# VHH binders against Flagellar brake protein YcgR (ycgR), part 119

Target 1, 263 residues: Flagellar brake protein YcgR (ycgR), of Thauera aminoaromatica (c4kar8)
Amino acid sequence: MAELSTPSPASPAPLDGGRGDELEKFTLRGARQILQLLQDLITHRGLITAHTGGGHSFMTAVLKVDEERGRVVLDPSPDPQANRRALAAPRLTCVTQLDGIRIQFPLVGLGEGQDKGRPALFAPLPAEMLRLQRREFYRLQVPLAHELSCLLKAEDLARKPVEVSARVIDIGAGGVAVVVPTGAAEFVIGGTLPACRLALPDGEPIELDLEVRNLNRQTQRNGTEQLRVGLRFAALPRAADTRIQRYIFKTERALNAKARGGL
Short names: E, the ipSAE of ESMFold2; O, the ipSAE of OpenDDE; V2, 0.75 times the mean of E and O plus 0.25 times the DockQ between their complexes.

## First folded at step 10 (VHH)

Design R27 (from L2 with A33Y; framework vhh_7pa5_2)
Fold by ESMFold2-Fast, scan of step 10:
Structure R27 (fold): chain B 263 residues (1-263), chain A 121 residues (1-121)
Amino acid sequence: as target 1 above (263 residues)
Amino acid sequence: QVQLVESGGGMVQPGGSLRLSCAASGFTFSSYYMSWVRRAPGKGPEWVSTISDSGGSTSYADSVKGRFTISRDNAKNTLYLQMNSLKPEDTALYYCAKDYYDEWGSWFDHWGQGTQVTVSS
């Protein structure tokens, strides 16, 4: 059911609200460039996070590029369930970095086998790879002191409307990441939360619709689970977009000033 | 210039303990989730543990739960991994990783060179 609740995420990475035409200039399609970049990931032992959809991911690395067979060879997860999810997925979205540059690429047609007697995953070489300088895909990690919150309008396990105040941990042009106590509400990947309210430090809360993109569970120090939720701005009015960008730019400048020895 | 420098690895007997440290610089450490990741010979990378920006929440791989404890000191910009009841299977290069969260979930945008842990009789 995860494929019915969540549309397959498209590469490329979030930038300017995810507009593909603007991201085209950062997309590598030359076979030689793709091969060289994959080889650079091998040389630098790049850690890759492979997203399988439905909020699931696993860690991998490129073991080898098999030019003769036109495929990339990857480390399998030590978790057999993660490998099963990966093999069942219509695509993997692979995210990594090299020298501060974000690299993202899809893998389609994943298979399993062996390389030199060891378990391995195989996929055809990607037809495209996204390369972004960090400043071009920026997401702000929200300072705890800002107490930035989003009031989510969701449903509890009994399908009853509930309002949950969630702490915003991450914000960008395309969405926010929040944390909520496990069991506070039920979230479905691909589901829409209408008329949520994002509280920025300055001004009135912004009313907006949020789409659930991913879910990740964590255990609190008291043994209670909490949930990290990735949320996309479903349809952001220009005025709201301007206010969010102002907050991001202002906070980024303040953090950069502090990092330069401001305290 | 994000820099993560791991230390505290070494050789230890099964059942022993080690404490790994990671010194962070070049970013606001207290604003980011942090993780430990290990790579054992022939196994590929394995996520070990994550800690929230405040230190208020943690998560662990099933293989280390109950034996390892992740912690952080935001005043010192330092991440720790206390490793108890070590097993030969824990032998690996241990990386400190800076977590980044977006629409697809967590991924690592920076990691260190690693510190080697060898558990051998």
Scores: ipSAE 0.446, ipTM 0.791, lowest interface PAE 2.4, mean pLDDT 82

Design R28 (from L2 with A33E; framework vhh_7pa5_2; at its last look DockQ between E and O 0.32; V2 from the best seeds 0.63)
Fold by OpenDDE, look of step 11:
Structure R28 (fold): chain B 263 residues (1-263), chain A 121 residues (1-121)
Amino acid sequence: as target 1 above (263 residues)
Amino acid sequence: QVQLVESGGGMVQPGGSLRLSCAASGFTFSSYEMSWVRRAPGKGPEWVSTISDSGGSTSYADSVKGRFTISRDNAKNTLYLQMNSLKPEDTALYYCAKDYYDEWGSWFDHWGQGTQVTVSS
């Protein structure tokens, strides 16, 4: 009688494709904590964006937590195609906020059914939930007026060196997210882009090495395809770190002042 | 603190019109894309429309295209949704939402409490 060793459920891929160690402090793994956070999302009627991969997403909400069955109940999309994509996806990445704090969690094993006679999506409870509380992981959305750019030294499909000017869409202490034209360069997750140049408004561009952490091809609502690249600062000099922090602080202050009617 | 406050909802007959407003505060309104989202009874949330930071670009869900118009007044920190030719299927709680972009794509980092729109004969 060969004991069929039930394959240990594959540890869900880290929420952040390489920041695993740094994000561990912000990752909830306790069952009680996860349940509480999901209940809070229900109470606050949190709008969740569920990413299905391939640049596709749909809006959902947590309807119920079924503790007895160990599952979460979600609203399906009004778009049948989105639901089909969701059910076909090996993993959903759910993103939302509560009290201004970003919350991210994976769902694996999505199924469809009915809850109280209404169509619903079902998934096992997430094994982990990321709650970004600290400013250290805060990403400032860069005002369009600042026109921040990053010159990326990358390679094309032929492995020919190319320089790509990318718009910076957000910046934090740990890195930047940029938008690049489709087909401008090839990026590999985990790859290093050496001697890139980040242009800040307060002086000369900062030379720095960047590590590709995330790639997301998105079709904009206007039908235009854009590649968003998440980049980590690799070996950031202290002087550069100080300048980046100063920019973030200055910009936040200005945005807050404007919001208060001062500018 | 970011605040979004929706208004202008109500009850209207099929074929009627409503104009929703969203008052924004606590952030530089003119620097962000803004969206309308709705949640109908017994249905999941649905994206309705988005407008660029400057107001120069707009997009609509197919279900509302040609009937709804999104606009903004950056001087007043206000987002609008003109809804014409309303249908019973437009009955929903309508949310004003602030768009955010990161490495995962677009999502909403803030939204209001919503305003109820009811289309019934």
Scores: ipSAE 0.751, ipTM 0.905, lowest interface PAE 0.7, mean pLDDT 87
Fold by ESMFold2-Fast, scan of step 10:
Structure R28 (fold): chain B 263 residues (1-263), chain A 121 residues (1-121)
Amino acid sequence: as target 1 above (263 residues)
Amino acid sequence: QVQLVESGGGMVQPGGSLRLSCAASGFTFSSYEMSWVRRAPGKGPEWVSTISDSGGSTSYADSVKGRFTISRDNAKNTLYLQMNSLKPEDTALYYCAKDYYDEWGSWFDHWGQGTQVTVSS
């Protein structure tokens, strides 16, 4: 075997990336429940996105659960570089869905080897899995006509403050996703952007602190690069929360009516 | 409820072409990015291509660049994949997938049953 067995003395990162008790009620820690859920992902051939950090991810699936050895067997990426990043990562964050329910789990101690003569990735069984109903993770895709923007307080490559007006592409109860031109600013996962300004319709911009949660580089049809940045609301004020929820519900209602030809 | 229904797969010889379609319903199609993902026999899933909500930007896996073209018709709620210069290595079940991006990253919150593409000589 060329299996990498990693010892377990590493401090576990939270399943939710640091959201603490907010997601505890949706977290499964029972061994039987975890095994049943992984088996369900196998039987339904779940498409899993595995995040390796730094905005990198790859597609995988659970091939097998090895209960006796306490591990899961995963499909490797056809991209060797993605597999190298995964093996070097301290943790994979795996995300998929089953019957519309969002399922997320961490994998620590990833190794490589073979399963029945084919390359495979191996990891210890996760100690926890997150299950979220749609209402808990829902994000409204923002219509371009709304011209929603967020003024980000960030830093350039030389650590100097810069202001970037970013287009908001989606918004939910917990945060926003924005797009910025590649190189407009430097973003670090886990870093905080203080005193950013979210411009919603009907009212003053909302001043709030944002935490960088993920980064995804995209190349547009015209060859220009842009960066998609996922941002979490830190300590959102009640009045701001109310305005954001009202915008989401009102916009969703209008989009649903439009899709049906104006009910 | 969200539904994605793929069609247009079949058997073709190397060098041939096929056009896949995905009929979307149950959501505002024009507001979401869409992707094609494939799974070959004995292999894991592989991302193939993504298109933005307006169709203004596209991206492709290196294995299909220059041969495949993703497009969409928002008036018909339909996603397409034009596949040219097909190779035996393109043999796979092709899934239409609805992209979702949140504070935890990008993932797919829905996908269809897939349409089979077989490239054989």
Scores: ipSAE 0.666, ipTM 0.893, lowest interface PAE 1.5, mean pLDDT 84
Fold by ESMFold2, look of step 11:
Parts: sequence; C-alpha cells; structure tokens
Structure R28 (fold): chain B 263 residues (1-263), chain A 121 residues (1-121)
Amino acid sequence: as target 1 above (263 residues)
Amino acid sequence: QVQLVESGGGMVQPGGSLRLSCAASGFTFSSYEMSWVRRAPGKGPEWVSTISDSGGSTSYADSVKGRFTISRDNAKNTLYLQMNSLKPEDTALYYCAKDYYDEWGSWFDHWGQGTQVTVSS
C-alpha cells in the first residue's frame, strides 16, 4: 500500500493518447531544436517530474546532453527503489516547465551507468518534445458559486453500478477534477466511466466518457475525508468541447474583471 | 506573475532545528497543493514533502518522516517546513514548488530560487 502511495501525487501518462492528435501542432521533432531545448533545461536547472507508471514518479534533472552518442543524461533518484522502477519502466514521461511553458518528453530505453565517475541514468535523445503554453494546459479553478457538478456512472466495491454526483473543482481542455466522499464508489486508474453527465451553467448537461487518471485522498478543514478524482475527457465531441471552452473563457474573464474591479 | 520566495535557511549543527518559509504571490495560493524539493551538493533534486490546498493532507519522503513537518497559512499565503533532528545529509538548497495537475498528472509549474540549509559540525 505504501508503494502505491506516491510521494509526489502523480498520475501516469494517458494509455491511448487522449489529446494526442490535437497536440501534434505543439510537438517538436527536429534534432537541433530538441538538443537546444534540453540544453536550456540544463542551464535553468529545471526540476523534472519523471512518471514511471502505476502512479509512481521521481524528481530528476537533465545533467547533460551527449550529442556524440545521441543520449540524454539524467540525475538518478536518491531513492534506489525509484531508480529500479525507472529502469524497469517501458517509458518515462518527463514533465517540467521553462519560462511558464509546459515541457513534456518521453524517454525509452533507460539505462544506468557512470558519467565522469558519477552515477547517472541514460536514454537515447527523445524523438519528440511537447511545448504547451499556459492557454493549452490551463485548469480553471471552478468558483464554488457556479456549483458545477458531474454525475459519474461508476461501480461500488461489489462492482454494482452506482451514480455519484461529484463537485467539479477544476476544468481544462483535457479534463476535470472532482471530489467525492471517500467510499462513494470504486475508482481505478485507467478505468473508463461511460456516459457521465457534466452540468455547466449555460444549458443541458453534457454526456461524455471519462477516464480516471489520478486519485488523491484529501482531508477537509473539518476532518472529513474525500477523494479527489482526476478525469480525462475521452474522445470529446466538438460541440461539447466548444461549450467547455466557452465556459472557461467567460469564467476567466469574469474572475479577472472582478479582481480588477474590487475586493 | 507567480512568485515564490524562500527564507529561513542557515547553518546548524546536527540535531538542530530550522523553520523554512515560502512567501507566495501572483496566484490564488489556497487553490493549489504545494511542495518542498531539495538539491544536495552534487546530487539531483529530491522531493521532500507535499501539502494539500486546505492543509488537511500531508505527505513526506521516507528520509524526512517524523523529523520534518510541512504546514501552510492560507490567510498569509505562506508555506512552511519545520525541520527537526537535522542530519548532515539534509544539507541542500530547499525550493518551494507549486504543484499543478492536468490530464497527464502532477508536475511543478513554478518554483523559487531556494534557501540554503547547511548541517555540519
């Protein structure tokens, strides 16, 4: 159970792509641009979260780029178990930021060794790196007054269907996060919740399929326990996407106007 | 513009204590989980501790459990790390980091310049 409790609350990368097709336009594939971006991460001493799967991750940094051998060199974790998980993982998903831009890249074929007598992790240079501006990764923190909710069609411990009305705490281009009472349903990372209903303020609820991406136990101010469930939109219809983007845009405008206008 | 400013580092003997602070501005502090991360000399970054947005849930690296306590004051937009029973291996630059979650998982979208903690005889 302690092994499933990630010290950094982290979710695995999507199993089947998610927003992958729409993200292609933000993907760098040129070897020169990839080398330059990795070198910028070295210069700025970027803090990288490396996801190894199964809800596990570790912190790392790019130590150097070995252009001659076509390899990136990473700091190993101080935790030997994290290093073993990384070496056993079929891929690492590395996430960091540079000047407020979200940087993501996969590493495959990770190995261990020495770099100038120092323990290090090695991988071939990534074939691609994703750069997302704030607009592309932003998650709106939903005002409580909006009472956004999502009706989840899930299963209980006995695998019997249950419906859970969950409060939406954030929403973005790729998904929502919701809160439910602990024990309201059984959630499994990677599981799909079909035909859920997202209630936006400006119309009828949206029917959509959701994939469970992360689970975090949280304690309320009054000591009550709840579960934060990170949910990805699976194959979001264009009409639903348009309504969600309109809600985010209008709400952000209203929040910015209120902040400038007082209180 | 998001700003995270760490303070409270210094030199201390083994077994001593320090309290680190992180002043946050440029975002709604109470809406985000926050973490402490450290970099020891010649080593890569290490996650130390995370606290939920309300402060009701905390987690710690095994290396610091029972010795360090993370806390926050949402009215003052301040994150804290109480470090007791300090050891030489706790010597590091300590960063305040802002947790961010999206459909790909958790990562840090901002961190400060860090405050130095040195534990030596």
Scores: ipSAE 0.713, ipTM 0.913, lowest interface PAE 1.0, mean pLDDT 86
ESMFold2 (binder alone), look of step 11: mean pLDDT 82; pTM 0.821

Design R29 (from L2 with Y32W; framework vhh_7pa5_2)
Fold by ESMFold2-Fast, scan of step 10:
Structure R29 (fold): chain B 263 residues (1-263), chain A 121 residues (1-121)
Amino acid sequence: as target 1 above (263 residues)
Amino acid sequence: QVQLVESGGGMVQPGGSLRLSCAASGFTFSSWAMSWVRRAPGKGPEWVSTISDSGGSTSYADSVKGRFTISRDNAKNTLYLQMNSLKPEDTALYYCAKDYYDEWGSWFDHWGQGTQVTVSS
């Protein structure tokens, strides 16, 4: 196989969305690994969604890897407008799956031409590719306007049952972080809170068991103390997992669209 | 353990009709939008149609509008594509695809092995 220049290990991860350290362990930067993964996408005829920004995307696939010229060759869209948007975009974000694993990579410097007499899109080989099995590390900061809450079934200092409505400040695939007033309940790291109720926008509260993972006291600007509680989803039913993931990604999508200057 | 299994493809003459089915398992079918995507020999994948999780909204590629109808039966975890007035240009392998939403927008996190549709004399 031909030797290629290795990307700088100090280069920022353009796909991290502000989560650089969390995504670095899932980022492939070795030229041979990148070439092998792209070849695997060709072999498995992977369907790729290429995001061109502004909520626009098109379907593509890798036709071949041109190692001599250091580029990937992609199928153009049958929609000429989609191809024009792609060529005008400063970057494409390509997303697909391979063997149930999420694969994501950027393409910069897209051009058009011909491959073996057929229209094709060309881009330099990506300097990095993400290979993600799970999204346990991702945490959505919950917008205050959503007023997300979780009714915790906890215990007081005497181990008497108490119910506490806690504000959800972040949420991920594996759990939530909530804030409660200091003294409202007692929490033990490793303890289970059964039958808690997570209120998401639209629909009935989700009933689930939560495990206490961490506790941090914090002082509010008015001098009142609050307790931040990190909670893991213990026995998450598939329906609940689907609703939580859907809320997370719909909200992230909306926030991302707003940040990019769109609706 | 997500599995999508397409069926209903075959050979048909121009102007004919076929109905494709996709049996879904391993996820809460009624909670996700579903799509049909096709790939013809020597061409890239082409999005054909999408239906919302409730079935309340649908969208179609311009090439199939007025001829194809997407539908779903959430009680049976099944997706359908009714294809009428078929043309030779509709010849392709048709995939059932599960929509997913994440930090970079919508994409397909699962698809089946496809079912072949051939439109010829």
Scores: ipSAE 0.466, ipTM 0.808, lowest interface PAE 2.3, mean pLDDT 81

Design R3 (from L2 with T28I; framework vhh_7pa5_2; at its last look DockQ between E and O 0.41; V2 from the best seeds 0.00; counts 0 for: grease 25.4 > 24.2)
Fold by ESMFold2-Fast, scan of step 10:
Formats: C-alpha cells, sequence, structure tokens
Structure R3 (fold): chain B 263 residues (1-263), chain A 121 residues (1-121)
C-alpha cells in the first residue's frame, strides 16, 4: 500500500506563525471566554489535531474542563508512540475549527492519568486561544491556468540583487506560497524581500513587502529540485488587501460554480 | 457553504464488509486531500485513512492496513471507504474530514456528522 507523505516545511515558522503583532486582535485571553470556547469544543465534539513538533501530530478531543483544578482533560491517542511524543514535548499546538472559525491554542505541562476510569491526558488551561475567521487563514490553491506570478526582489548566492519571477501556488489573506528553481536566489527565514510585485489578473501588479516564513525543498521526477517558499505580507496596504481578497473570492466562486458547488 | 455527508454505515457480522460514502459540496473537492476518522464509544478520535487530492497517494492507520481501501471520484465529489474483514474493534462513528495544510502541518477544517458502523452478531 502506497503511503501518503505529509508535507513538512524545512524551517517551521514561529508558533504564532510569525504574525504575533497582527494576531493579537484575534487572541482571546479572558478566562471566561477561554472556558466557554473549550466547552463549545466539547459540545460540538471538535476534532483536534495536536502538533507535538518535528512534524508529528495526533488526534484528540476535549473530554472536559476542570475549572476548579484549572485543567483541560483530553483524549489520548490510541497510538502509544504518539502519547509518548506528546508527553515529552515542551508544548502542544492544538488546532481545530468551530463553525468554520479556526481555533488554535497551546498546551504546556501535559500529564497522563485517568478520568472516570479511562486513560486521559491532562494539561493546565491555556492562557490564550487564537480564533481566526476563514478570510484570515484560508488559502486558495491557485489554478494553473491563471499563471499567477510574483516578481521577487532578492539576492543571489553572491549577495547581488536579483529579480526572480516565481509561480504562485497558493494565496491567502496573510501571504502566498511560491515555487522557484533551487539556486535562483538565497532565502533566509525571517528575511524581508522589499518591493516585490504580485501580478493578479485584470490589474496592475501590486507592490508589497514579503517576509520569508518557511522553505521546503522538493525533488521532481526528472531529478530537478525546486524550492517552495512561504511568504508573509509584511505590511499590506488596504487597497492591496481588497484586491487580493476580491481575487480569492471571485476565483473560489468561479471554481465552486464550475463544480456545481454553490452559494 | 461546505457540507460533508456520510452514508453507508450499518450493522454487520465479524468478517463482513461495508462501503462508506461521503458526498462533498461547497468547495473544490479535487483540490483537497480527504480523510476518514472514527470515534468508538468511550474513546477519542482515531485517524483511519487519507487520500491525496488526485487520488495518487493513500495512507492508512496500522489497525486497518490490508483491510480498508480509501478511494475518491473527483467527477462526483465523493469519497469512499471500502471496509473488508470487519472486526468488533471497528465499531465506531465514521467521519469524513476535509484536510487542510498550514505552517504547522495538516488539520481538519470541516467534518461531517458521521455514519455509524456496528460490528457484532
Amino acid sequence: as target 1 above (263 residues)
Amino acid sequence: QVQLVESGGGMVQPGGSLRLSCAASGFIFSSYAMSWVRRAPGKGPEWVSTISDSGGSTSYADSVKGRFTISRDNAKNTLYLQMNSLKPEDTALYYCAKDYYDEWGSWFDHWGQGTQVTVSS
């Protein structure tokens, strides 16, 4: 049986996705709000993916919230190795959705024990929870027919300025992912590419600054290597944000109409 | 609006077979990997199987390898799970889940209400 490979970035972004200052407005820190959201996840039987680092994750769910002890109780994995990795991890990043809203929260100090005679994982209540509307996290897979490109202002291996036309493979409110041939330019996680130009259909290119968030090398069947680069919009002007959202909306609507989806 | 509707569950005896279906709408089905996840009474969720957007790659939990086959029909926006040689341990509510990838890896941004599979005499 062929195995499906889960893509892993070569250099993962920071836990907050490197958008810490921008994500603050979407972060819940009120104890009552956190308790209510966790209770909503129980009520809706939310499927939670818990990331333990190193590309590992397991599925869990909230069993209960113990407000008196300040703990959340979680289902353990049926895989003992996944539970061992979780208990050894300094932090879990838990991701789920509720009514189409992306919910993310950290858990630190995971322990194991029993709840009502069944195995359980325990952790202190999170001090914060992130909730993102679909517009903030959604990534549109760019149709190949659109030939969407971004002209990157970067440096080559000798630190000389170079312009690289990169194919955009996905786009969202927070950034784009592009592919470039290996060696076309040097990219550094956290580095800024100023005055890049994103070419959307039906308009002038959008000039914007991009921050490198992740890098993943891929080897194609012909032996050619390409680099997938995740890029964050460092400071997106309102007009540019509007155009990008409009492109995403129109493209998704057109694809949905073609596939007899709908709205 | 994204909708995932599972069907095909039921009661079977050990050694029997069932074919689950998931009808997807409200998104471009052919652009996303899809998974089956199950939840047995008194247990947490367990990932069962994943299929890539094109159908070219599949993966399975060790507990179901060799017995279950995941497949998809992108022209019909439908995901399938063929379950053979069923065991009492396969008794669970089976969910169709839409996979989503971000900078932390895969997670599920939608899942259905589930279809019940019961394996007993």
Scores: ipSAE 0.665, ipTM 0.890, lowest interface PAE 1.5, mean pLDDT 84
Fold by OpenDDE, look of step 11:
Structure R3 (fold): chain B 263 residues (1-263), chain A 121 residues (1-121)
Amino acid sequence: as target 1 above (263 residues)
Amino acid sequence: QVQLVESGGGMVQPGGSLRLSCAASGFIFSSYAMSWVRRAPGKGPEWVSTISDSGGSTSYADSVKGRFTISRDNAKNTLYLQMNSLKPEDTALYYCAKDYYDEWGSWFDHWGQGTQVTVSS
């Protein structure tokens, strides 16, 4: 009778799709800290976007933290299909904001039930919560008017080299997020894209190596499918880093000035 | 600091109309898509409608399609929701929300305190 070694539950994939080392400083793992942050989300009635994978998400909120049972109680979606997807998902990626700080946390082992006679979702307390407090992880949403683009050197399904011009949707010190047309190329998380070109408004494109950290296929509300690719700067020359930082700073200042009515 | 302030809520009879407004500040309003979200008592948050940054594209939940109209005035940094043919089921706290897109997908990075809409006979 061969003891079927129950496969050890796969360690939950890092929240950042592989930025693990850099984000560790911003990751809460203490039980008390996690509980406090969840309570704060309740107090502030935080709107949470829960990603179920495959480009699907639903809105929820933390209703209660059950410390005795070690679980979090969430609002279900008014959409039964969203709830079904959530329950079928091996992992939820929850994203929200509190006091200007982005918060991310995984939920694993989602179940449904009743809380005080109302439908609710239940999950074990998250093992970790990411709080992006530092400017270092700040991602500037790129204004559409800047037309920031990145030429990606990738491969197609046949492993033929292809160049894909991708729109940059956000940029930070550590990388970029881009939108790629569906089917334009094949990306593998952890894969390196060498000798890519980031086009900034202030001069010649920057040549850089990019590492694929996240892939998210999203169906836009208009029904269009887009692939969002999170890319880390794998090797960035100092001069390039300076240019990127300058661009971010300048853009942020301009945005803030405009927001204040100064232009 | 990003601020979103909703207004225009109130009590109306079934079949009535309301117009909600959201005053936005602390960011370039014209550069972001904006949404309305609602939360009814004892229910989870529900997406209502989204409008693109330029106002050229709109989307609606099936529950409000044909009855609600989202619009924006970028010169005034204001988002609107015209609600017609209101139903008791539309009773909720309505939030103005700023759309955000990153490598993880779409989410709301900011929302207001909400404005209460009550539809009752």
Scores: ipSAE 0.742, ipTM 0.897, lowest interface PAE 0.7, mean pLDDT 86
Fold by ESMFold2, look of step 11:
Structure R3 (fold): chain B 263 residues (1-263), chain A 121 residues (1-121)
Amino acid sequence: as target 1 above (263 residues)
Amino acid sequence: QVQLVESGGGMVQPGGSLRLSCAASGFIFSSYAMSWVRRAPGKGPEWVSTISDSGGSTSYADSVKGRFTISRDNAKNTLYLQMNSLKPEDTALYYCAKDYYDEWGSWFDHWGQGTQVTVSS
């Protein structure tokens, strides 16, 4: 199996990732619910990844909520450059988990200051927080033996149409990650790939539109360079979603049965 | 359910060494990159090191490069951190964390309770 690269920071997406009406039912907007969730993150010492844009991120945690001033107080990074990027960013996209629930929220208007004599970052309370159950965010690592592929309809560097058969390395409710040879096509973060075809074992390929969310260059053991391309489903019909969820469920059950024989 | 259990922390003199271990269960360990994160007293979390799923790629924070070595044994579902030339500023609670990468970016979807490393005197 091809070696997965060490994760690189990816450009942050909007809170809903372009799935606004699909995710609205998981979005908290009540002030009391938001305060309670932030307090729970404090109590459980949640490790937060804050994405600043341009593929950069840093680790932080919520120190406290200042209810009187309507703001949240965060740990600054030990890396001064990360703090400078955070203060320059128009928004932070914060991602963490609580009891297996994925938590995501935006912070805008970040500023620096002191909290009880120690450096801290401040922002107004978020107006919304996204809570996703495991099913809504889980990404199945696709077994190599399944040979899942996605035919991408893309363009080369000269903007000439090309079709690229890409191996699917993970799949979830919101998208897939694939690998392609470096130079096989030109991919632009935020760009769309219309009418791609995802081949699942249980029937005809699924036609779907994909949006490029991230790109990571990788070097394989044999020295060959490839791109890992993170792709979001732009508009997933219910029938296609059902087939994808069924594949994930069956495969996950098989993999978990093997994992029970571990330590 | 995913479990990550750190061990190997303790008290050590400056210049000394420790080896941390993290026992993983409840997931296919060899399919995921893993990280070490630390939290010093009164400070926020700091990323220390990451190792790819196969162990072929590693990365380190500048503050630990050349002193710390991350490794893994996929047959034993265990992550390691060899810490040499320890300094008082390495004093922290050390966590192992399971990297997760999706269409939204990278983040940690699980971490352990941590093991304390104290470098003094």
Scores: ipSAE 0.535, ipTM 0.844, lowest interface PAE 2.0, mean pLDDT 84
ESMFold2 (binder alone), look of step 11: mean pLDDT 81; pTM 0.817

Design R30 (from L2 with Y32F; framework vhh_7pa5_2)
Fold by ESMFold2-Fast, scan of step 10:
Structure R30 (fold): chain B 263 residues (1-263), chain A 121 residues (1-121)
Amino acid sequence: as target 1 above (263 residues)
Amino acid sequence: QVQLVESGGGMVQPGGSLRLSCAASGFTFSSFAMSWVRRAPGKGPEWVSTISDSGGSTSYADSVKGRFTISRDNAKNTLYLQMNSLKPEDTALYYCAKDYYDEWGSWFDHWGQGTQVTVSS
């Protein structure tokens, strides 16, 4: 019970930024499927954004899959600083798109060298790749005319409860982004806002718990600052999910119809 | 369906100028940041420039700062890249790319077929 154990391999960070089991059904772990998908990214010249942490990223592409050595060959950044950050990172999170499907995969153990006399980055083949259909990642930009709002239950700087009516700027299957004036409330990444109310057309507001996922300060042309808050649906009843999907589909159809008429 | 169609490429001598255009359709153009990305022959992609959804902020790769200017016309659903003082090293296929922001940060969910820029004598 108290004996020293043999060290176990390090467990990588979750592929999905911590959603774990919710995205398992979209995760590829078969070696042949992973090899085929990487080859498809080469064939379609996929633009890959590689996140190195700390808000840093660079653009890359898969140049070659070396099945015999179990590794991928990546295009290095023309920015030496970006390459240094990538090599120092414990993990890259690579994101791209193939035929409207979001593809995400981790790379661990990045090295540098040469491929046929050209600089290259090398990494072991990923053990998993995430494939999300448009429904799972798609965010509809909400038309201003819709006046879509979410009543947030948050705290002010003095930790006093406040209700803030925030304008919804985008919405997807997994959450919303809202805009609030700077100073209206305090938000902490990973914090939960309970019993918020999302006002959608054609029914009662949807009551839901929202998790703060990201915060981004925006400066308007007139010099005023606003805070963009990304919020995840912590738990969403099927009926609420159906209403959100219906709103997204209906609005997208209307916007596409207007775009075709504007030619 | 989202479409991005680049135009304005061509052959130009070193020191010359070109203006690229990207016609966007199938989405609310004014709601997304947009980028230019290029691919030189036998190389991978290089990010060139990004402009915010309103046009209020821009960013550039060090290789093009002071020479290239990104702009947009949200009323026309059009993205532009003004390229001045062109160098042979600017020879590439230039792509218009739609920026997408989620909980993991920015990535590109669409890009066009590209327009060829050749800087040669």
Scores: ipSAE 0.585, ipTM 0.852, lowest interface PAE 1.7, mean pLDDT 83

